# Ledger of designs, part 43: VH-VL binders against Protein cereblon (ohgt)

Target 1, 230 residues: Protein cereblon (ohgt), of Drosophila ananassae (Fruit fly) (b3m1f2r157to386)
Amino acid sequence: LSRVPGVDYLEHILFPGEVLPFMIDGSLFDDEMPGLDGLIFGVGFPLMQPPEDNPHKLYGVTCQVYEKGESGRQLVFYKSRALQRIVINCDDIQGPPQYIARNPTSKCFSKVKILPEYFLPEPLKCVDMGSMSRFRDIPSMRDKYRRYQLSSTPWPADACQEYAYEEIVERARKKLEIHKIDTMPRCPIQLSFWLVRNLHLTEKMMRLTFLTDSVNTRLQLIGSTLKEES
Short names: E, the ipSAE of ESMFold2; O, the ipSAE of ESMFold2 at other seeds; V2, 0.75 times the mean of E and O plus 0.25 times the DockQ between their complexes.

## First folded at step 21 (VH-VL; framework fv_roconkibart)

Design f3 (from j3 with heavy chain K110Y; at its last fold request DockQ between E and O 0.61; V2 from the best seeds 0.00; counts 0 for: pae E 2.5 > 2)
Fold by ESMFold2 at other seeds, look of step 21:
Structure f3 (fold): chain C 230 residues (1-230), chain A 121 residues (1-121), chain B 112 residues (1-112)
Amino acid sequence: as target 1 above (230 residues)
Amino acid sequence: QVQLVQSGAEVKKPGASVKVSCKASGYTFRNFGMNWMRQAPGQGLEWMGWINTYTGEPTYADKFQGRVTFTLDTSISTAYMELSRLRSDDTAVYYCARGSSSGDSIWFDYWGQGTLVTVSS
Amino acid sequence: DVVMTQSPLSLPVTLGQPASISCRSSQSLLHMSGNNYLHWYLQKPGQSPQLLIYLGSSLFWGVPDRFSGSGSGTDFTLKISRVEAEDVGVYYCMQALQTPYTFGQGTKLEIK
């Protein structure tokens, strides 16, 4: 299905892995719909960027309902979890959008584009010159080795070390309470979103970290925040 | 660039009608509702109602029910407010403002420049 | 209808000093979602109103961080930490919990 069932507005940014609770009068689920998966819907963030920057693009996330209960007043409360970052062309929206916190029962649909997540374990890694070292001692290769050495110069060690994946994890452990550290995921993609949820980032940094498809860049942005506070 | 451009100032006699236009540009018109406010000279703001720009369904404040009509021309991204049976106390600047969404309008982020309507004999 | 009452109605202030504007509603504006449906607008001299703060405390785009909103339920406050010349104008609170949406009377902020 190229169209997400239901697309609503949300007044703040929601990152993959976050819980989105809401309540409605009636039922969001079809009681007769069998299956393990809950309802999947989208939320968009109209206030995430300045209005002039992307007036026809709506960034958001998919969410999946995983818990349904009653509040005792014919209201149904739901818990959902954000899964994937999305972008919507506003001209594809069918129906009148509404803010989910106030009116979650509106039927508003759209085609969505799932945004990718890219990760390279060592984006600032240095070139290993080990196998090339014997060319240094050969007279006829001396000029070629000098040219190779200039082309393989590594990034400064302090810059690589500061933004290395393992260093960012270590800095985060110093900022967080012990019970939070036990829930830290090992997957770099999940970790990047987990860190946003558990750190106090400015709204500008939250927007920057949401908009990048590169997990490496997202972790670097988070890491720069940890350095500035220490 | 999101813009709301309203029609020009008008002078009317008591008993007449006025129709103010509000041309929207720079966004998907049907995704955000349109609200109407007025401001009498030297006084505060008064909400008149709004129109769902997707469905065309208006909501009027009770004070204006029966005298005001909100309409749309979606082909030119334009909203209209018509106020009938004008009285001298209808003299005000009338504003359109973009609502937070088309299905539920709960704050107003962009406003038109205002249209002065003067009702005098 | 929900009545919105602002205080003070006139607020002369010295440049660089803080300012505080109060807004009280006749009914609670706190929704079961945890949101307060209370917004603040500024109308500068000769201009249309502009959104400053939505949902009680959230700053709209382009609003300086010297502005802040606080409060919940029936009592709300807009604060300016250091008043600048560009802050002059009339400040309005508005409730949007239920129709008809209603504004406060306005608070005219002036530089002494």
Scores: ipSAE 0.683, ipTM 0.862, lowest interface PAE 1.3, mean pLDDT 82
Fold by ESMFold2, look of step 21:
Structure f3 (fold): chain C 230 residues (1-230), chain A 121 residues (1-121), chain B 112 residues (1-112)
Amino acid sequence: as target 1 above (230 residues)
Amino acid sequence: QVQLVQSGAEVKKPGASVKVSCKASGYTFRNFGMNWMRQAPGQGLEWMGWINTYTGEPTYADKFQGRVTFTLDTSISTAYMELSRLRSDDTAVYYCARGSSSGDSIWFDYWGQGTLVTVSS
Amino acid sequence: DVVMTQSPLSLPVTLGQPASISCRSSQSLLHMSGNNYLHWYLQKPGQSPQLLIYLGSSLFWGVPDRFSGSGSGTDFTLKISRVEAEDVGVYYCMQALQTPYTFGQGTKLEIK
């Protein structure tokens, strides 16, 4: 999807679901506030990747204004929420980009490409046949063991994602404050971004988790950081 | 990779002018402003101002207002700094540096190699 | 103009030992956004300056994690946890809250 939203720079990575408060010159927003859903704009992260990597691509998120706060005479306070990951061709940017924290005063626009989110929701199982072999010697289970063994095969790591997903959720519960756990989403897409926000990943891991379009892979990357339980 | 290449050293007499070029490569030129600094021999760094590479609007430090001019040739991704009515205390290495964005110049992430301007009689 | 004052101006350090450089501004560099517009640069011998730390505490890409920045408002500190030979040079703080942007005097770090 190609759009021409307003675009600003942000000095850190922002993940879908995060709140982005800001102030800007009121003339930049009032003409572009859409109906009941609020204005959608983009923020790009020019510091997310090394300067030598892809110098003409700018990754970011769309944000939607959901609250207009109390304002001073020249500045208007807004709250927005990040919605979708995007990529911008830097050569498409029209206007002088500014950091949103500097209270932008100039209009800046660009075409954006919305990045997809892929998730395989159906369970694919990886069975530890060693555990199943104990049923071979139990008469009432011997029949079920033979049928299960004939119908199952060793699966690659990707096929075991459902197991890793549940384990990731359990490990996250152990590491987080009770108050935060009450806000843990059930949707795997939302969960993957929520985990990044709450687990304080390294900058390298934040970049890797942001750049993958596969929610399954993103959750596996997050899971790799949780293996070291204390 | 991002690179800023400046013009070569200059020797000038008092009262003359000098024009230093800064050619950028490896990024979209109009998306990042250009700053100018100088460093007198044995001294620290001094900010001279910057130019918005999208609009061409310069901002000059008050000390240099009236003597310095920043210009662009966006077709060759090049910024220029011209300093007029040179004095001996203008002897310095002059640097260009890429600003954090074209609408704002909050930090300088890449610097040119510097251009020595010597003003002597 | 905002005056930036560094200390020490000369800092001899033994290889592998920590180093600390102070930068003080004549007025607060804290913007209403919560950002401190203070940056640190290193000028190695015979080279152009290079950005180390932006916005008080954020490491620029490729800067080793033995560097750190801290402080807020008027008082800022750059720390090197273990000095290496490649760290030799002059360190400058710079404020970018208001024009004209101003640098500290520089701190020359040398290996003993």
Scores: ipSAE 0.617, ipTM 0.830, lowest interface PAE 1.6, mean pLDDT 82
ESMFold2 (binder alone), look of step 21: mean pLDDT 94; pTM 0.962
ESMFold2, fold request of step 22: ipSAE 0.504, 0.507, 0.495; ipTM 0.771, 0.771, 0.761
ESMFold2 (binder alone), fold request of step 22: mean pLDDT 94, 94, 94; pTM 0.960, 0.959, 0.960
ESMFold2 at other seeds, fold request of step 22: ipSAE 0.562, 0.561, 0.542; ipTM 0.797, 0.805, 0.789

Design f4 (from j2 with light chain L32F; at its last read DockQ between E and O 0.72; V2 from the best seeds 0.00; counts 0 for: pae O 2.3 > 2)
Fold by ESMFold2, look of step 21:
Structure f4 (fold): chain C 230 residues (1-230), chain A 121 residues (1-121), chain B 112 residues (1-112)
Amino acid sequence: as target 1 above (230 residues)
Amino acid sequence: QVQLVQSGAEVKKPGASVKVSCKASGYTFRNFGMNWMRQAPGQGLEWMGWINTYTGEPTYADKFQGRVTFTLDTSISTAYMELSRLRSDDTAVYYCARGSSSGDSIWFDKWGQGTLVTVSS
Amino acid sequence: DVVMTQSPLSLPVTLGQPASISCRSSQSLLHFSGNNYLHWYLQKPGQSPQLLIYLGSSLFWGVPDRFSGSGSGTDFTLKISRVEAEDVGVYYCMQALQTPYTFGQGTKLEIK
């Protein structure tokens, strides 16, 4: 998204897949973007990190309105669902931001950057750095060889197996009610967010899991919590 | 790192005006409103009002309406509070404090060091 | 104007013991969104106030876990599970549901 109307603050973290209900002046959405659903806006979490840490970045999510109701004459009830994690450069915010729970009275806009979701389905046990050595003496390959050599590291096999994807699923089943388990997604990206919503992690753990772009690391953090309760 | 630095102590006579500055650093100034409080000697805190740092729109507590003016110089990330027609019961430490957002300033997570204003003949 | 009333106004506490401070508002601070717009500040001797708890129960960054806030509507409580020497100062509750924002009278916590 190049510009997100309705950049608002939220006092707690919201993960992709969560529902965000709110009430707002209907003219902020309906008049500017006709239609009952499909509107996409952003919410940011100013209290995700200490104010001294990265004070010019605002982490958040995009949300999409999927339901509109009535609430009096000017205030309209909406339901939205968080879609993607974002980061906002605070200097790009146009308008006076407000907390969405306070029923925003003015529009805010900002450019946003969609955060990636990386998933590596199998850990590398070892990378043989020597297999690239034959390119060291070829001038056109020397730059590529240096980049590959610096980026390659072996993973500790026992640590990777401790946080295996399927092991996390089995440990989650032991903790959760059966009707919730029936809704457990198979996609690792969706699963990582679903687990955060359903396992009631500490605030510290929620911050850590939100800030990582690596789905593998997110699942490993969640899995460490489940291991203590096996 | 996030810091609010206020101007130094002032001694004024009754009927005069005082202008206190509050320079912000370490964050995007226009994204957080600026609140003003005062604390008379030996007394509690009193909210005077706030200014939307994006629009420059002030809100004054009724008690101070007509005597106080909040202004900004956004080019140097500085807020100002001017109190006119001073009287002896205006003797207090005056604080600026950063609000939770620029459009709605509902908690104060960083405060300036305070500025003592003494009003005496 | 919303009147904020704290009790006690003076609170001597033995080091290492719990402390509790009450704050009552003249009208409900519970917003229809579910948030209570009640915040707690500590002013240590010779210092500016600092935010401890926002929205009734949420700890601000850097505040030790021995602090907690509870309550809803008109009655709120700040608790310290084990008082330390650094906790000395004046505690203020403040409502921010509606302007003018108003503070309680303050509670002076001191080690006895």
Scores: ipSAE 0.617, ipTM 0.825, lowest interface PAE 1.8, mean pLDDT 82
Fold by ESMFold2 at other seeds, fold request of step 22:
Structure f4 (fold): chain C 230 residues (1-230), chain A 121 residues (1-121), chain B 112 residues (1-112)
Amino acid sequence: as target 1 above (230 residues)
Amino acid sequence: QVQLVQSGAEVKKPGASVKVSCKASGYTFRNFGMNWMRQAPGQGLEWMGWINTYTGEPTYADKFQGRVTFTLDTSISTAYMELSRLRSDDTAVYYCARGSSSGDSIWFDKWGQGTLVTVSS
Amino acid sequence: DVVMTQSPLSLPVTLGQPASISCRSSQSLLHFSGNNYLHWYLQKPGQSPQLLIYLGSSLFWGVPDRFSGSGSGTDFTLKISRVEAEDVGVYYCMQALQTPYTFGQGTKLEIK
């Protein structure tokens, strides 16, 4: 088994895709820098949940260093990017954790569990069509159209709104600046994190969207926020 | 349930020492430093220092350096503060408080109930 | 040592009215990371202090949203939009930029 990643604390939630800059004296994370570009480490969010809720679980993200900047003679500026959501058993932490903004550490490590990202196929579109034969021409519906022919059951329309991935994309486009829309990812997993970064959600909504492993549920939570703000 | 439970009130004479305990429960003890504060009757709060609960390394406020000692028993998740050569103006309620992390104690999110130490002749 | 000065030291307030407490430090508390290392605590009568606000403006868990913190550098303010009976107690600001960590003198909030 390879080395476990270094772990620091962060006082706010960071989502995959976000940039985490930090500054240290001379180096960060053992002697593998600068000889190994792409160093991966973890940051945990102790304040994401009440301290008495799950006091032995620490949620966070992995980050990867991708740039060493210029900051001054003693302080070295680094940029990292969050990659994956993780959870840490606090009893696995070895070394004294510290907040990365003030004191990045090379003395604190932990095993991490990478959290999954589940995305289910988008359900049938809710269309008001004059003919059922039109379902066969929609690629995502073709297999369900064939099952419908065998079952003789109408396609259930009332589930379409819960899984309307394309509707959420359209609502986001209406709220965002045009130049951001050009960078919108097509991958649903990446999109769910991109949306949370660019829509400036409340702290409560950021916690809810971080804690779900279901991309469908995350997108639905984001979508409900878009409706509320009209 | 995160808790810090301190030892009971003490009455001491000038020149003596006092040792206050602070037992932590409900969290991973070594991941959060332990701070000590005091509050004289009717007065404000004063930070005395902290101890890194992973390394056991203390940091003392200059005012108390040489008179205070912070120690740990990590096997029972307990921190101790010992104040020696007591004077009457050491009469105060002494608090332990959990710091934000063990390597860097920035804010105090849980406090013990306090221990009254009375120094009188 | 960083000296923390609170104003006012005594603050009588009518229930339902706003309250504002000022805290000034002798040195800037703004770290190069962008954080202000200034925290607010409330000590209710007969109780231990409790954290209200960390890093100048971040509300701690369980603290009602009628509390807010603002300011940067040397001047900080805690506000209560509508004072309730349970808000009675002594409010302390504390700097944690450098040791020794230091508290303000306290502001005793009382209901008129």
Scores: ipSAE 0.639, ipTM 0.847, lowest interface PAE 1.5, mean pLDDT 82
ESMFold2 (binder alone), look of step 21: mean pLDDT 94; pTM 0.963
ESMFold2 at other seeds, look of step 21: ipSAE 0.615; ipTM 0.820
ESMFold2, fold request of step 22: ipSAE 0.587, 0.529, 0.558; ipTM 0.815, 0.786, 0.797
ESMFold2 (binder alone), fold request of step 22: mean pLDDT 94, 94, 94; pTM 0.961, 0.961, 0.959
ESMFold2 at other seeds, fold request of step 22: ipSAE 0.523, 0.576; ipTM 0.781, 0.808
ESMFold2, last read: ipSAE 0.462, 0.536, 0.542; ipTM 0.737, 0.783, 0.792
ESMFold2 (binder alone), last read: mean pLDDT 94, 94, 94; pTM 0.961, 0.961, 0.958
ESMFold2 at other seeds, last read: ipSAE 0.531, 0.549, 0.547; ipTM 0.785, 0.791, 0.796

Design f5 (from j2 with heavy chain K110R; at its last look DockQ between E and O 0.88; V2 from the best seeds 0.68)
Fold by ESMFold2, look of step 21:
Order: structure tokens, then sequence, then C-alpha cells
Structure f5 (fold): chain C 230 residues (1-230), chain A 121 residues (1-121), chain B 112 residues (1-112)
């Protein structure tokens, strides 16, 4: 789906769920902007990829204004929250893009494509023999479970655990302060973005985790970083 | 892929004008402003100004106000810098550089190869 | 105009040793956004300048991790943890907080 939001540049990557504060001239409300509450706009990340890799794509997020903050002499402070990842064809941008941190002076619009978030509840590349242990407790299945256990070779447990959702959560808990753990979301989509925000990932890993539409792959990338940092 | 290719070296007499071109390729031209710098032989860099490639609105450093003109031909993704009433201390290499956005020029992430302009009698 | 002052202007170094370049501005480059509008460029011999560091401390694409930028307000430093032969050239700081944008005088880095 294509829409035309307001679009500005941001010099760093912003993930869904993050807060983006900004300031604009309060006098703009009188002439151009009747109000910003609830406004949905886009921010793009021109430094997401090397200039040569895809010079006509602009990755970003939609943001929604939710709070008018403290204001100074002439500037009004707003808070927004990133909602969804987007991609923009740079040729569709109408207006002169400007970095939002520089207090934009011109309106800039574009149609955008909202990027999907896919999550598959079952890890397809990993097997967990622990799930078979429940059949051990059922009398009619005990002989079948024993024969299966004896006839199969052990699967590499550490490889399976690295793809397991619970293992990634456990590794993250080891790296995080106790206060941050209390805010860990249950939704896998939200969790994948929350982990990026709360772990100290490299710029490369932030880019890779932003660019995948698969929540499972994003979690696997995060998990690989946790293993390397131990 | 992303390139800025400038016109060739020029030799001019005092009082003449020079027009340097900068052809951009490999990106959406109107989304990144164009800056102009110069460097006298053996000297440092000096910013001359920039042009908003979407609106065509130039900004000139005060030192060059009245002598320099920035223009665009967006149909061929080309920026131009014209310096008039040349004098011997205008001898320099002139660079175009892509700004960080078209609405402002916070940093310069791609530079042209430079154009030597020599002003001598 | 914001005056940018670099030190040293000439910097001979031994390969593999660290190097440090200072840049001072006549006024603060710290914006309300929290960004310092100070950038570092390298001009290798016979080449156009190239961006190394933007916004005081952020490495541009393709710049090796041995480069780092630090500082805030009026005092900024570029460091090279281990100088290599390809690092020779003239280093410039530039402020972009307000027009006219201004460069430091340059620091020529040479191998001893």
Amino acid sequence: as target 1 above (230 residues)
Amino acid sequence: QVQLVQSGAEVKKPGASVKVSCKASGYTFRNFGMNWMRQAPGQGLEWMGWINTYTGEPTYADKFQGRVTFTLDTSISTAYMELSRLRSDDTAVYYCARGSSSGDSIWFDRWGQGTLVTVSS
Amino acid sequence: DVVMTQSPLSLPVTLGQPASISCRSSQSLLHLSGNNYLHWYLQKPGQSPQLLIYLGSSLFWGVPDRFSGSGSGTDFTLKISRVEAEDVGVYYCMQALQTPYTFGQGTKLEIK
C-alpha cells in the first residue's frame, strides 16, 4: 500500500517502538500547521546503506506524534513514536528533504510502502527432543518413546537452542539490567524490536535486523550477536 | 555508481568569467544539495556556498556574494558555478560536493574530482 | 564567521603508532538536538577530500574503525589508533552549524 506522508531525514536508525522527539517553530501553527497531535509522518535513514548499494531507496519508519512537550521561546517540543518500517522510492519524494534534528522549514511528501512483519511460531530448521519427553510419561507411549530415543542420533543441542525463541530470551536476560527486563514484551514482533533497542548492537547488526521482514530471522541475528559477546 | 564529474581545467585572464559544471549520476539529484568549495595551490579548503537542488535557491558565502552564481539544469542532473571578475588570487581547484540533504548541507559525502582554474596575465 | 583552529598543522608519525589531531571552534557547535555539527575530512595526495567522521563522532561508510572522533562544544579530537601508510594526507575539520561553513587550516600527516 502506497501513501503520501510528510517525510524528513534522520541520521540514525529508528526502530518501531522508539521515541523520536523533535522541535518546530511554534509560529508555523498559525500559517501552515493547525496542529500536530496524532499526526503520522515518515522519517527516512539515508545512511542506512552505503550510497552505492541502493541510491534510489530510502528505508525508514512511520512516526506518530503523541505529546506536545515543554516549549522554549519560539520552538515547540513534540514527541513521536515509530510505528512501522517503510521503504520509499527516492524519485517519489516531493519537496526538499531535511534532517528533522535541524527543525524542518519545508514540507516534504512521498508515497511509501509499509514493510511487512512475518512471524512463524515454530522454528523450521531446529528440532527439540525435549518435546518428545512428554510422551515418556504416558504409559501407552513409553515403549514407542524409548525405541525412538534409542534409534535416533542426538541432534546438536546448542544449534537447536540458538534458534529457539526461549534461548534468545535467556541470553538477552544475561546481558540486560534487571529494570529493563521488566519491560520485555511478550509479542515476538515487539520483542524483536525491543531487543535491538535495549542491546548494544553494532551499526551493521542494527542495519541487518532492520532490513529483514522475518521476525524469526531478526531474532536469529540478535541471538548470534549475544553468542559472540559472551 | 554515485558520481560527480566536473568540467575540465581552464586558464583565464583577469577580469574574465569562468563557469564550472558538475554532473551528478547514480542518485536522485533533487534530494541532495550541491556545495562548492575551492582550494588555492598549497592552501586549505574554503566553502563558497551551496544550492538547494529542489528549489534552485542558492546560498553564497559573503566573501563571494556578488561575484558567484550557482545554477542548475535538473534535466541533466548538473550544477554550475560561475565566478566573474576574476583576479589572480582566484587561482584554485574548485570542487563540487553533494550535501547531506537538499534542505540543508550538514556534511559532504561525495566530491567531484576538482577543476583547476588558473588566472594569469 | 566561526573560526576553526587545528593543531598541530604538521604531524609526522611512525607507522603503527597513534596520532591525534585537535580542532577548536570559536563558538559552540552543539545544537539543541544534541548533535555537534563538526565533521572531519581527509584529502589524500592528489585526491579530492573524503568524509571520515560526521557529527563529531560518527564514522562514515568505508572508514576503518581505527579512526575515531570525540569532543563536544568547542573542542574536538580526531584519533587514529594505529597509523597506516594510506592515512597520509591533510586532515580538515569543518563546522556546519551555521553558514558560512568553515574549515580548519588542515593538518598534514606524514610518515617519518
Scores: ipSAE 0.622, ipTM 0.826, lowest interface PAE 1.6, mean pLDDT 82
Fold by ESMFold2 at other seeds, look of step 21:
Structure f5 (fold): chain C 230 residues (1-230), chain A 121 residues (1-121), chain B 112 residues (1-112)
Amino acid sequence: as target 1 above (230 residues)
Amino acid sequence: QVQLVQSGAEVKKPGASVKVSCKASGYTFRNFGMNWMRQAPGQGLEWMGWINTYTGEPTYADKFQGRVTFTLDTSISTAYMELSRLRSDDTAVYYCARGSSSGDSIWFDRWGQGTLVTVSS
Amino acid sequence: DVVMTQSPLSLPVTLGQPASISCRSSQSLLHLSGNNYLHWYLQKPGQSPQLLIYLGSSLFWGVPDRFSGSGSGTDFTLKISRVEAEDVGVYYCMQALQTPYTFGQGTKLEIK
């Protein structure tokens, strides 16, 4: 379990890759302290799940400070970026947790467990079909090639379709503004979080996608909302 | 599962003290502050203050300064409110309520069932 | 102290009709973070209060989406799109920007 030197509460869900700006009382820092840049801290989402469901678990993300902004007289502005999903055992929290929006005045820290990100490569691209491989990159033949590949392999069609994240990417492109498409990452882990940020999912769907460790499953959940909206 | 269970009704004479307990269960007690409110019969809600359940530091509404004391027994996840030098206008239902965090208590998401305190001569 | 003023104080409503409750504060409740520290509670007859809406507009867990909160600064509104029998009770707004935290007088919602 990794320990982080700051654990604060956030009233909404924050996904990896999102920016979290915050302010801290500048009277606590008369000197520049080495290491403020690059500082890693945790934020938890106590309102993500009903208190009854997981009363001793707190889900959240790690955040890393990357920029010190223009400061006012009393408050110093920082920017951070969410990095990894975490879970915290509430009994491990040391200090009185506070909401980061209220400019915390007390140290609060905890051991955290970094949640995994699992991704399985698309199985159809791993199967060599001899001369049929030349059709896989021709757009008008992709659906026919994929159907042929499925019928010629022992893998179940349903399992292979769970890994067809390229279809999800195409559906997302149809619904997004052109300048957002330019920022679409190629890494499927980063892509899954990028899609959540850019597609404005329901609160229920955001909770489901945050709690899923399988990138493949996360992408399928996102894809199901795109099909239902079309 | 998250529960706040308060002590039973009390009848007191003017000048006495009363101590109301609030036992929490189903969550990590020190992570959520405890607030105290009261409600006179047929009237609205009045905030009395709160206690940081991690540090034990109380904050009292100015109206109750010098008459109210908030304490904790963290070994049994219990908060206490003691009100002294009771007057007839202290007759009310007293509520405990769990705050939004232990370091800052800004909304109340679970309430006890209330404790009626009656002050009469 | 921040004074919280609700209107109306009594609100008779026909089942299935909308309802609206106003809450005004003597000082702005908007924090520099962009959050409004204004919350709504419902006290049903014979029960303890329950949280409905926090931070002006966010629905608490288990609250039906026919409830909504709006407003910023000094003026806030709770709306019920279609009143049901279970909505009967007294509605309170509360500010938590600064101590002492203060409640409005309450709005008693009754079915006509």
Scores: ipSAE 0.596, ipTM 0.814, lowest interface PAE 1.8, mean pLDDT 82
ESMFold2 (binder alone), look of step 21: mean pLDDT 94; pTM 0.962

